# Ledger of designs, part 16: VH-VL binders against Probable inactive ribonuclease-like protein 13 (RNASE13)

Target 1, 136 residues: Probable inactive ribonuclease-like protein 13 (RNASE13), of Homo sapiens (Human) (q5gan3)
Amino acid sequence: MDIKMQIGSRNFYTLSIDYPRVNYPKGFRGYCNGLMSYMRGKMQNSDCPKIHYVIHAPWKAIQKFCKYSDSFCENYNEYCTLTQDSLPITVCSLSHQQPPTSCYYNSTLTNQKLYLLCSRKYEADPIGIAGLYSGI
Key: E = the ipSAE of ESMFold2; O = the ipSAE of OpenDDE; V2 = 0.75 times the mean of E and O plus 0.25 times the DockQ between their complexes.

## First folded at step 13 (VH-VL; framework fv_romlusevimab)

Design n6 (from k1 with heavy chain Y54H; at its last fold request DockQ between E and O 0.49; V2 from the best seeds 0.64)
Fold by OpenDDE, fold request of step 21:
Structure n6 (fold): chain C 136 residues (1-136), chain A 124 residues (1-124), chain B 108 residues (1-108)
Amino acid sequence: as target 1 above (136 residues)
Amino acid sequence: QVQLVQSGSELKKPGASVKVSCKASGYTFTDYAMNWVRQAPGQGLEWMGWINTHTGKPTYAQGFTGRFVFSLDTSVSTASLQISSLKAEDTAVYYCARSSYLDYWNYYHGMDVWGQGTTVTVSS
Amino acid sequence: SYVLTQPPSVSVAPGKTARITCGGNNIGSDYVHWYQQKPGQAPVLVIYRDSNRPSGIPERFSGSNSGNTATLTISGVEAGDEADYYCQVWDSSSDHYVFGGGTKLTVL
């Protein structure tokens, strides 16, 4: 695996995998607010992402979905695949559409199939989430 | 010094074909998708579709299938738009414009670099 | 299909503030981009992802997006700001870029 792939996988793990689900330091306003604050700080990002997904499953359980990608997500210029199983996730949705001084989020716990981005077509690692499966 | 330079104006008769080229410079050609936008005289901007500059796969917007073909020559960092069986309604300015691929934040950044446009006139 | 609605025209006196709206169903959930096009020229990206300015774009240009309306705000309008302005979104449902109909800004 090349450096780019490794970096992508590492970042995805750090930013979007929380297993088991952890608590954040005192002073943060909720799970998503704490998470997004951490992410923004780490990434030195002044923007407020509108949506962020967090998967609450073991890495190996997620990694298996990238053994083979039968699709290519042209928008991402990456291989992608639909998970065969629903995964427990937290959906962090921006509460204020207009970026405020601080980013506030609502959190929703749910179980859904995901469109995963994979680092390559075969024997790959997850590097992102393209979206949720709508069932249609 | 990032720029897109398009081919010159074209005057064609109905039924003919035209190929508009868009040469990229100042950046890695395959790092950005190439979009095509049409603007008929006195009208607004209309997205025609885009082509993945890495895979070469084109995506056409509704209404731009069939006679419109996106292609690449990566050896010279050039994207091309070919229109066959030209009609009078195809008279317009055609722009190429780059856009970033989505990142892990699912960000679209819009079309940050545009060609100067190519006027295609179809008349008898 | 996703439809973006812009007023056909907006007029403003020099030095005043111009506001150009872009309406769309739940557009606040999408990222909106804005383009400026002067006569005979190619469009120029002036705002991306609701409120970000590309390099070279004056601070007079700002953007906001919430609910069903995105707004491009131009403070201290100058004669050189007279142009057509287009909003744009990526429609994930159809995998299409969608432009608004455009707004002609006239500086009186």
Scores: ipSAE 0.832, ipTM 0.927, lowest interface PAE 0.5, mean pLDDT 93
Fold by ESMFold2, look of step 19:
Structure n6 (fold): chain C 136 residues (1-136), chain A 124 residues (1-124), chain B 108 residues (1-108)
Amino acid sequence: as target 1 above (136 residues)
Amino acid sequence: QVQLVQSGSELKKPGASVKVSCKASGYTFTDYAMNWVRQAPGQGLEWMGWINTHTGKPTYAQGFTGRFVFSLDTSVSTASLQISSLKAEDTAVYYCARSSYLDYWNYYHGMDVWGQGTTVTVSS
Amino acid sequence: SYVLTQPPSVSVAPGKTARITCGGNNIGSDYVHWYQQKPGQAPVLVIYRDSNRPSGIPERFSGSNSGNTATLTISGVEAGDEADYYCQVWDSSSDHYVFGGGTKLTVL
């Protein structure tokens, strides 16, 4: 198994938490293109992930959401919880108007609740994001 | 070495039952899902469903909810498929195959390790 | 539900390039996996998530996926590549793995 692609606290903190949100220089393709290029280099991953979520909140605040998780998400094989509060989130989505090998991303800033994955093994640490809350 | 070893071929009459076992070795059994795949003679691959190896919860594909039962014995790293009320059209090779759970980007990686297959023949 | 369409057969001369297609509506939005199955043997994963090779799979196997078509490409085809090839996706709408019908590759 590719350990760099596994759900885990190290990947989650490194790749999904950006607080305060960094500002990229003018002339960049946008927030997500800089971030996703960094991620591919760090993980030695040639793939272009279709979607990625980045939370702009302090790590300690995110850790608290997992302390009370009691739902189990079968497809992840991990516990999960819906965050009590909406959080500032950047959604990075792969552009279909470019070849997938170019890894060109659209950036959308939003404020939503999300489904956190919480480790079944390691003191309920946050280890990933299953998705955003559907208001419907 | 990672491997899945299945029980031997079976010759059965219509109306009988069969249990196919799949023993895993070389990895942590509960870290990967277990799938069952059917292949009738001369035909393609057909996904029957999977079982979560931590919780024991099965998911069956459409058409496999009645006579087909997935089960586990995690103490011996074994998944099993039981087929009851066998019909002639159940004649096939049955494979177990492991797959990863969803990864960091919410994707599955396909089925990376397969058992050798168990032929079940149902005839008069 | 979601159907993956493969040509029933493809013939390629030794040393040439084989291309096996897998058609599906918006298949480019899903990751595609490819399996090789030789007669009397279990399938073997040869490409996962469109273009990644598992350890032990030769570099001459490659994959691509965009629009409505995924393609398995085998360059420098050898007699040992004769097999049935299946594409596969996870269809999140049905919560179901789906296999294509299979393609027999013949090396002449």
Scores: ipSAE 0.599, ipTM 0.839, lowest interface PAE 1.1, mean pLDDT 87
ESMFold2, look of step 13: ipSAE 0.595; ipTM 0.834
ESMFold2 (binder alone), look of step 13: mean pLDDT 91; pTM 0.937
OpenDDE, look of step 13: ipSAE 0.732; ipTM 0.902
ESMFold2, look of step 14: ipSAE 0.580; ipTM 0.840
ESMFold2 (binder alone), look of step 14: mean pLDDT 91; pTM 0.936
OpenDDE, look of step 14: ipSAE 0.607; ipTM 0.873
ESMFold2 (binder alone), look of step 19: mean pLDDT 91; pTM 0.937
OpenDDE, look of step 19: ipSAE 0.787; ipTM 0.912
ESMFold2, look of step 20: ipSAE 0.482; ipTM 0.806
ESMFold2 (binder alone), look of step 20: mean pLDDT 91; pTM 0.938
OpenDDE, look of step 20: ipSAE 0.729; ipTM 0.897
ESMFold2, fold request of step 21: ipSAE 0.463, 0.537, 0.519; ipTM 0.793, 0.832, 0.820
ESMFold2 (binder alone), fold request of step 21: mean pLDDT 91, 91, 91; pTM 0.941, 0.942, 0.940
OpenDDE, fold request of step 21: ipSAE 0.799, 0.828; ipTM 0.913, 0.926

## First folded at step 14 (VH-VL; framework fv_romlusevimab)

Design q1 (from n6 with heavy chain N106D; at its last look DockQ between E and O 0.60; V2 from the best seeds 0.00; counts 0 for: pae E 2.2 > 2)
Fold by OpenDDE, look of step 14:
Structure q1 (fold): chain C 136 residues (1-136), chain A 124 residues (1-124), chain B 108 residues (1-108)
Amino acid sequence: as target 1 above (136 residues)
Amino acid sequence: QVQLVQSGSELKKPGASVKVSCKASGYTFTDYAMNWVRQAPGQGLEWMGWINTHTGKPTYAQGFTGRFVFSLDTSVSTASLQISSLKAEDTAVYYCARSSYLDYWDYYHGMDVWGQGTTVTVSS
Amino acid sequence: SYVLTQPPSVSVAPGKTARITCGGNNIGSDYVHWYQQKPGQAPVLVIYRDSNRPSGIPERFSGSNSGNTATLTISGVEAGDEADYYCQVWDSSSDHYVFGGGTKLTVL
C-alpha cells in the first residue's frame, strides 16, 4: 500500500470511526459540531461539508468489507463495496453555516448499510464513505 | 497552464457523423472527469454527460443516448464526442469541461476548466 | 427531475450590487456552482460549492445557498460583468449535472 492510501485509511479511521460510541444526550449538537471542527482542522479546509458519516463499529469489522471489494464507484473514481451488514452510524448534517468558518450540524443516529470506498480492488482498507445504502 | 483545446468547427449534412475532440494539457488527464455540454443557438447550457477518464466508462444524460458516444485516447490526453445520424437540432456549440471526482468531502467542485467550444452546424 | 429556476434577466447600474437567484427544491442541501458566460465565449466557473471562488475570480463575486434559493452576488458591478450566469447542481438522485436556465445580467 502506497503512502497515499495509508494516509487515506488513517484519516478515515480518525475522522469517521468512533468506537465505542461516546454517549451523549439526544439532540446534543456538540458531537457533530466538535467532530466537524476537528475534521476541518485536520484537513486544513474551512469549508463546511454538508454531510459526514461516523461509524460506531470496530475497525476490523469495517475493514473486512473492503478485503474482497471488486466494484468500482465511478463518481468517486475509487473502488467501493456495499457493507453486508447494517452499521450503527451518526449522520452529521449541516444545518447552517456562518461565514467564514462556523459550521453547525445536526446529528442523526441510525443503522444502515454503507457504501465504503476502498483503497484498492483487493485487500484494501476503507478510505471513505460514498453514502448510505438507501441514499445512493 | 491547464487548458482544454477542442477541434474546429464542423459543417455537416443531416445523416452524417461528426467527431469533436478535446485535448487536455497542463494536468493529469485521468485525475478529472470529462464532461460534455451542449448549447444550442441562443439557448442555455445542457449537460450531455461525462466520461470517467480512468476507466473510460461514459455516462450519458437523458436525451443523449444512442447517437452520442464519448470516448478517450488517454495516450494523448484526448476526449472525444461522436454524434451520428446528425439532425438539424444537433446544431449547437459543444463544450468539453473537466470536473473533479467526488472526494472525501463528498462534493463536486463544478467544471473548472472548459474547452473553447466546437460549433457543429447541421444543414442541408 | 431536478429543476433549477433562474430569472431570465437582471439589470443593475454600474457600481451597484447584482443578485442572481437560483431556485430549487431544498437546493440548500446541495452544492451550487455558478458559471459566467460572455457572448461568444466558453463558460467560466465563478463560484463553486455555494460560496467558494476559484483562483482568479474577484472578491466581488460571492455566493450563498440556503433553503430553496441559491444566490450569486456581484458587488460593485462593472461593465465587464455583463454576461449570462448559470447555476448548477449535481443531482445525486439521477447522477446528473443540472443547469439553471441562465440569467442575463445587463449593466445599465
Scores: ipSAE 0.482, ipTM 0.853, lowest interface PAE 0.9, mean pLDDT 91
Fold by ESMFold2, look of step 14:
Structure q1 (fold): chain C 136 residues (1-136), chain A 124 residues (1-124), chain B 108 residues (1-108)
Amino acid sequence: as target 1 above (136 residues)
Amino acid sequence: QVQLVQSGSELKKPGASVKVSCKASGYTFTDYAMNWVRQAPGQGLEWMGWINTHTGKPTYAQGFTGRFVFSLDTSVSTASLQISSLKAEDTAVYYCARSSYLDYWDYYHGMDVWGQGTTVTVSS
Amino acid sequence: SYVLTQPPSVSVAPGKTARITCGGNNIGSDYVHWYQQKPGQAPVLVIYRDSNRPSGIPERFSGSNSGNTATLTISGVEAGDEADYYCQVWDSSSDHYVFGGGTKLTVL
């Protein structure tokens, strides 16, 4: 079943889902520095992504949110949905107190609803995160 | 060979209409957004907007919401810009340029392939 | 409104280093793209996402972006580098691309 996942869904599962939450004490300065260093190595990416979200919930629970997607996010060219429930999330944000090429990240654990990107082709599987819901 | 080839230059009178075409080749047309960029004589680059090549939904920059219409013919991998009720100030070079959609990290990557430009001249 | 400020012109002697700036409030939080436009030609992407060079662009082109300033650097400037150079960002608040006003590089 898992071998039939779209490449985008495999990347999202590997890079953005961490359940139960794993502690990365081997990272330079906490959870995000360890995780982001691993991910940059896996993606062979020399850039420092400015923000990254990690969801600490079971994959099957996350998949259910995309089943009822009824919006299209034109800027991503994918379907999207606001999650019905808040999820435990780590926000990894690039520190501006360091040189931009240092790739030093601040970690913030929060519990929020988020905008999921859902594949337009394969069972609407989750493939990314467009952002967090901040309320009106 | 990734390429965008635009239709030939046009000379028009005020009040007429023009349609500039942009034919893509060498890549999957619906995987990239198509942008339109204007450059008046002696002026800089001005982003007019873009069109989602999967849905056909256009987004127009401020000031381009009236007489300017983006459209697609995906069967021949072609984007088009139609300008109605032409005015002298519409005299410019019009470029099509493809760009990626937002990536996994929520960043845009700029416009990596450009058409050669189409000069539209509006004079009476 | 989000405005990208470039110097209107820069002059550099052959073989020296040209630096073209693009100013914007907190532009270091955005990815900056740079385009070269020679007279009568379409723009060409020379740097994307601050510092990445597309295939076919000489190694002497480089970029940086921090704080309120992004910089395109051209080392060993040649006569063929005479062109207009534009910076560009995506402005997430408006969902629009924004170009800088352009910088004319003169090699003397």
Scores: ipSAE 0.405, ipTM 0.783, lowest interface PAE 2.2, mean pLDDT 86
ESMFold2 (binder alone), look of step 14: mean pLDDT 91; pTM 0.933

Design q2 (from n6 with heavy chain N106Q; at its last look DockQ between E and O 0.42; V2 from the best seeds 0.54)
Fold by OpenDDE, look of step 14:
Structure q2 (fold): chain C 136 residues (1-136), chain A 124 residues (1-124), chain B 108 residues (1-108)
Amino acid sequence: as target 1 above (136 residues)
Amino acid sequence: QVQLVQSGSELKKPGASVKVSCKASGYTFTDYAMNWVRQAPGQGLEWMGWINTHTGKPTYAQGFTGRFVFSLDTSVSTASLQISSLKAEDTAVYYCARSSYLDYWQYYHGMDVWGQGTTVTVSS
Amino acid sequence: SYVLTQPPSVSVAPGKTARITCGGNNIGSDYVHWYQQKPGQAPVLVIYRDSNRPSGIPERFSGSNSGNTATLTISGVEAGDEADYYCQVWDSSSDHYVFGGGTKLTVL
C-alpha cells in the first residue's frame, strides 16, 4: 500500500470511525459540531461539508468489506463496495453556517448499509464513504 | 498551462457523422473526468454526459444516448465526441470540459477548464 | 428531473452590485457552481461549491446558497462583467449535471 492510501485509510479511521459510540443526550449538537470542526482542521479545509458519515463499528468489521472489493465507483474514480450488513452510523448534516468558518450540524443516528470507498481492488482498506444504500 | 484544445468547426449534411476531439495538456489527463456540453445557437448550456478518463466508461445524459459516443485516446490525452446520423437540431457548439471526481468531502468542483468549443453545423 | 430556475436577465449600473439567483427545490442542500460566458467564448467557472472562487477570479465575485435559492453576487460591477451566467448543480438522484437556463447580465 502506497503512502497516499495509508494516509487515506488513517484519515478515514480517524474521521469516520467512532467505536464504541460516544453517548450523548438526544438533541445534543456538540457531537457533529465537534467532529466536523476537528475534521476541517485535520483536512485543513475551511469549507463546511454538507454531510459526513460516522460509523460506530469496530474497524476490523468495516475493513472486511473492502478486502475483496471488485466494484468501481466511477464518480469517485475509486474502488468501492456495498457493505453486506447495515451499520450503525451518525449522519452529520449541515444545518447552517456562518461565514467565514462556523459550521453547525444536525446529528441523525441510523442503521444502514454503506457504500465504502476502498483503497484498491484487493486487500484494501476503507478510505471513505460514498453514500448510504437506499434499498432494503 | 492547463488547457483543452478542441478540433475545428464542422459542416455536415444530415445523416453524416462527425467526430470532435478534445486534447488536454498541462495536467494529468486521467485525474479528471471529461464532460461534454452542448449549446445550441442562442440557447443555454446542456450537459451531455461525461467519460471517466481512467476507466473509459461513458455516462450519457438523458437525450444523448444512441447517436452520441464518448471515447478516449489516453496515449495522447484526447477525448472525443462522435455524433452519428446527424440532424439539423444537432447544430450547436460542443464543449469539452474537465471536472474533478468526487473527493473525500464528496465534493464536485464544477468544470474548471473548458475547451474553446467546436461548432458543428448540420445543413442540407 | 432537477430544475434550476434563473431570471432571464438582470440589469445593473456600473459600480453597483448585481445579484443573480438560481432557484431549486432545496438547492441549499446541493453544491452550486457558477459559470460566466461572454459572447463567442467558452464558459468560465467563477464560483464552485456555493462560495469558492477559482484562482484568477476577482473577489468581487461571491456566492451563497441557502434554502431554495443560490445567489451569485458581483460587487462593483464592471462593463466587462456583462455576460451570461449559469448556475449548475450535480443531481445525485439522476447522476446528472444540471444547468440553469442562464441569466444575461447587462451593465447599463
Scores: ipSAE 0.615, ipTM 0.874, lowest interface PAE 0.7, mean pLDDT 92
Fold by ESMFold2, look of step 14:
Structure q2 (fold): chain C 136 residues (1-136), chain A 124 residues (1-124), chain B 108 residues (1-108)
Amino acid sequence: as target 1 above (136 residues)
Amino acid sequence: QVQLVQSGSELKKPGASVKVSCKASGYTFTDYAMNWVRQAPGQGLEWMGWINTHTGKPTYAQGFTGRFVFSLDTSVSTASLQISSLKAEDTAVYYCARSSYLDYWQYYHGMDVWGQGTTVTVSS
Amino acid sequence: SYVLTQPPSVSVAPGKTARITCGGNNIGSDYVHWYQQKPGQAPVLVIYRDSNRPSGIPERFSGSNSGNTATLTISGVEAGDEADYYCQVWDSSSDHYVFGGGTKLTVL
């Protein structure tokens, strides 16, 4: 359907990996508002995603978790794994919504294990995040 | 061209079985889920469930756990619905419809391609 | 479990705007899909995720969703728009798709 919304390593790397973490002029509290505004523009959609996770770790370290994937997530149609280690993560949570082009996000830095989605087609590359281990 | 082509109409007696087939073409069959939707005469659409086309694992809506079996033959890109112990209330049009799996933002996109429907009539 | 309520029918004059509603508890927190079904035909997806049009659907079709009501809007209604229209959501609590009861649009 919408190619820009597909699960895949290109979207995952571009949208969910930020290492070393980019500094914002307004500091960390504005991190998610800046990031989510960029991503919504790139994806050309008016929706305000309710939650987004950004991992602050090297891509190679994240790729290793999918090597040991042994679970299948039916609703995603992809393999999935719980990471063995906690990772530094920014959680972008929708705080309130104005007109569809104006979304306000809270930024929360945490260190948690997460559920990675691992490609069933391409080298078991990481392609998305289904959620956090302790949150939600 | 993406298509779902269903088997022809069926006239059955109560207690018989029927198998409705749905053949996909124009796309990678295992990249989309396959749904089954029932529409009784003069009634609305009723979701019966779906089957994961990679694993073959079905999910049935309430009221469709028992006499209804979803299956696949991925070698010929075909999903099937089998209804056993047919009853008069099974008289309906049965549609197959593909849908996306969860996307990057964890949302479903609805059912974008439908088969033409198969009429099953159950009468004595 | 989750119930979507649609009016049984809506009538609109040619060239005017039709609005078809879909009611549900906090439906604005779900993504709503809309289908058009003409007599004797299979349904066709006309709006997905509240407001997106699939390729080939005219710009006259639009959608919105907030609070307890999703709305399909068809501007410049034509005779060819006469059909039954169904809303649909994915209900994550049951892991089921749910259809509304359908609305017959008449162009008079």
Scores: ipSAE 0.540, ipTM 0.825, lowest interface PAE 1.4, mean pLDDT 87
ESMFold2 (binder alone), look of step 14: mean pLDDT 91; pTM 0.939

Design q3 (from n6 with heavy chain S99V; at its last look DockQ between E and O 0.04; V2 from the best seeds 0.00; counts 0 for: pae E 15.1 > 2, placed apart)
Fold by OpenDDE, look of step 14:
Structure q3 (fold): chain C 136 residues (1-136), chain A 124 residues (1-124), chain B 108 residues (1-108)
Amino acid sequence: as target 1 above (136 residues)
Amino acid sequence: QVQLVQSGSELKKPGASVKVSCKASGYTFTDYAMNWVRQAPGQGLEWMGWINTHTGKPTYAQGFTGRFVFSLDTSVSTASLQISSLKAEDTAVYYCARVSYLDYWNYYHGMDVWGQGTTVTVSS
Amino acid sequence: SYVLTQPPSVSVAPGKTARITCGGNNIGSDYVHWYQQKPGQAPVLVIYRDSNRPSGIPERFSGSNSGNTATLTISGVEAGDEADYYCQVWDSSSDHYVFGGGTKLTVL
């Protein structure tokens, strides 16, 4: 695996995996707000992404979905796979933003199959989430 | 400099075929998808579809299937649009435009580089 | 199908602020791009992802997007800003780019 792919996998783990899931009160905005602020900093990007997905499952449980990936997602120009199982996820949705760098998000917890982006065709690691099974 | 250079204007008769080329330079050709946009005289921009420059897979918008074919020659960083069985209604300026593939945030960045356009006139 | 609605024309005096709207159902949930096209020229990306300016685009150009309306704002309008402006969205439901009908900006 080349450096780019390793970085991608590491970033995905850091930014999109939260296991075990942190507990917080219903309606608490701090989870997504904090995560997205960290993500923006990590990515060195001031943009407010409108959607971000966080998976609450062990890394190994997620990795297995990319091990035998053989599909290619044209829009991402990356290999991808649909998870066989639904995974618990938090959906961070942009609520509003205040220039220049304030991003506010809503949090939604759900269970869904995911389209994972994989680092390569076979024996790959997840490097991103293309979307939800029901959404894309 | 990053640029897309398209082939020259075309005058064709109905029923003929035309092939418009779009040559990329100044960047890695396969790092961007190539879009085709049509603009009839006095009309707005119409997205025709795009082609993955890495895999060569084309995606056609509704209304642009059948007679329209996207192709690549990656060896010369060139995308092409072929229109067969030309009709008068195909008279338009055709643009190629690059766009980044979806990023980590799962969104596109818009078509940031455009060709100069190729005028195709279909007249008997 | 996703439809983007733009006013056919907007007129503004030099030095004033022009606002071009792009309406769409819940368009605020999508990223909107804006293109400027002058007569006989290819379109130029002036705003991407709602409010970002490509390199070389003056700060006079700004964008916003919320609810059902995206807006391209051009402050301190100059004669050279006279052009057609198009909004654009990637519709993930259909995997199509969708353009607005375009707005002709006239500088009085």
Scores: ipSAE 0.264, ipTM 0.811, lowest interface PAE 1.8, mean pLDDT 91
Fold by ESMFold2, look of step 14:
Structure q3 (fold): chain C 136 residues (1-136), chain A 124 residues (1-124), chain B 108 residues (1-108)
Amino acid sequence: as target 1 above (136 residues)
Amino acid sequence: QVQLVQSGSELKKPGASVKVSCKASGYTFTDYAMNWVRQAPGQGLEWMGWINTHTGKPTYAQGFTGRFVFSLDTSVSTASLQISSLKAEDTAVYYCARVSYLDYWNYYHGMDVWGQGTTVTVSS
Amino acid sequence: SYVLTQPPSVSVAPGKTARITCGGNNIGSDYVHWYQQKPGQAPVLVIYRDSNRPSGIPERFSGSNSGNTATLTISGVEAGDEADYYCQVWDSSSDHYVFGGGTKLTVL
């Protein structure tokens, strides 16, 4: 299952929102390994997803970006919107340092705009992240 | 202009209560945690705790979990500290100071903007 | 409980370099922030995350942090730099911010 697409807003909230952020010591690099292990267990998926995004903003703020979306993302069969503001995000990326069966992830904290996937239903809740905005 | 403006100094008797307010302006109030810092006369700075300005959830440092209450009124961008059952040892300057939630984890930022301080004096 | 140790005072001649230390066990693994407080005034952030200056802080203020010691360095010291200086960290074991005891810088 493509980790960028999450079917419902409850799964998206559980897997991609972490607010307020977990406290870490200086230089901590283990955040993503715990999160990705939890996500694989919850989704019953033993594959190592190559990338996952976690937003560190209030759910209500994320919901507001989807309220007025009128763009349609054919690749995901869902409405989508570019967030008006940059958001604090952790990018969990699969490490290629070795090929063990145990997934290992690097964590990168950044502040960027996102392409959110918004439900086609009346409520237009956020249901996934299509990608980061790079200005390209 | 980013600013934290605190309420005026207070003279109180032991056993009374006091409320120190801290009004924010020039920025999005809910993007920053609000800290409270105490400085007794001639002493250093002491962190009392903070309040999450989005959820209203306070966190108190050890020793401040009783008579000290942090609260918010987000409609006027104001954080408040209430001290009940005042004791002479509560005589101090009380500061509010913000820390950003955005860009980094909040404890990775310094307290970049401070209120001017509110002197609370507790005497017979 | 985690304690940050600062010297109570430092004296430096005008135009010379002041160094104010902040000692803590393995403090180099934490980010250190520094504040300046002049008499009767609120503290002002002068260094954050070990070595970064906020906008408006002169380049003569700098910081370092490694091992068990963080250091605030003020080059070309001026009379206007007379103040109390506090270091600060987040102590993850207690989930508290911790201030050092403060250092009085005297320019003479």
Scores: ipSAE 0.000, ipTM 0.533, lowest interface PAE 15.1, mean pLDDT 81
ESMFold2 (binder alone), look of step 14: mean pLDDT 92; pTM 0.945

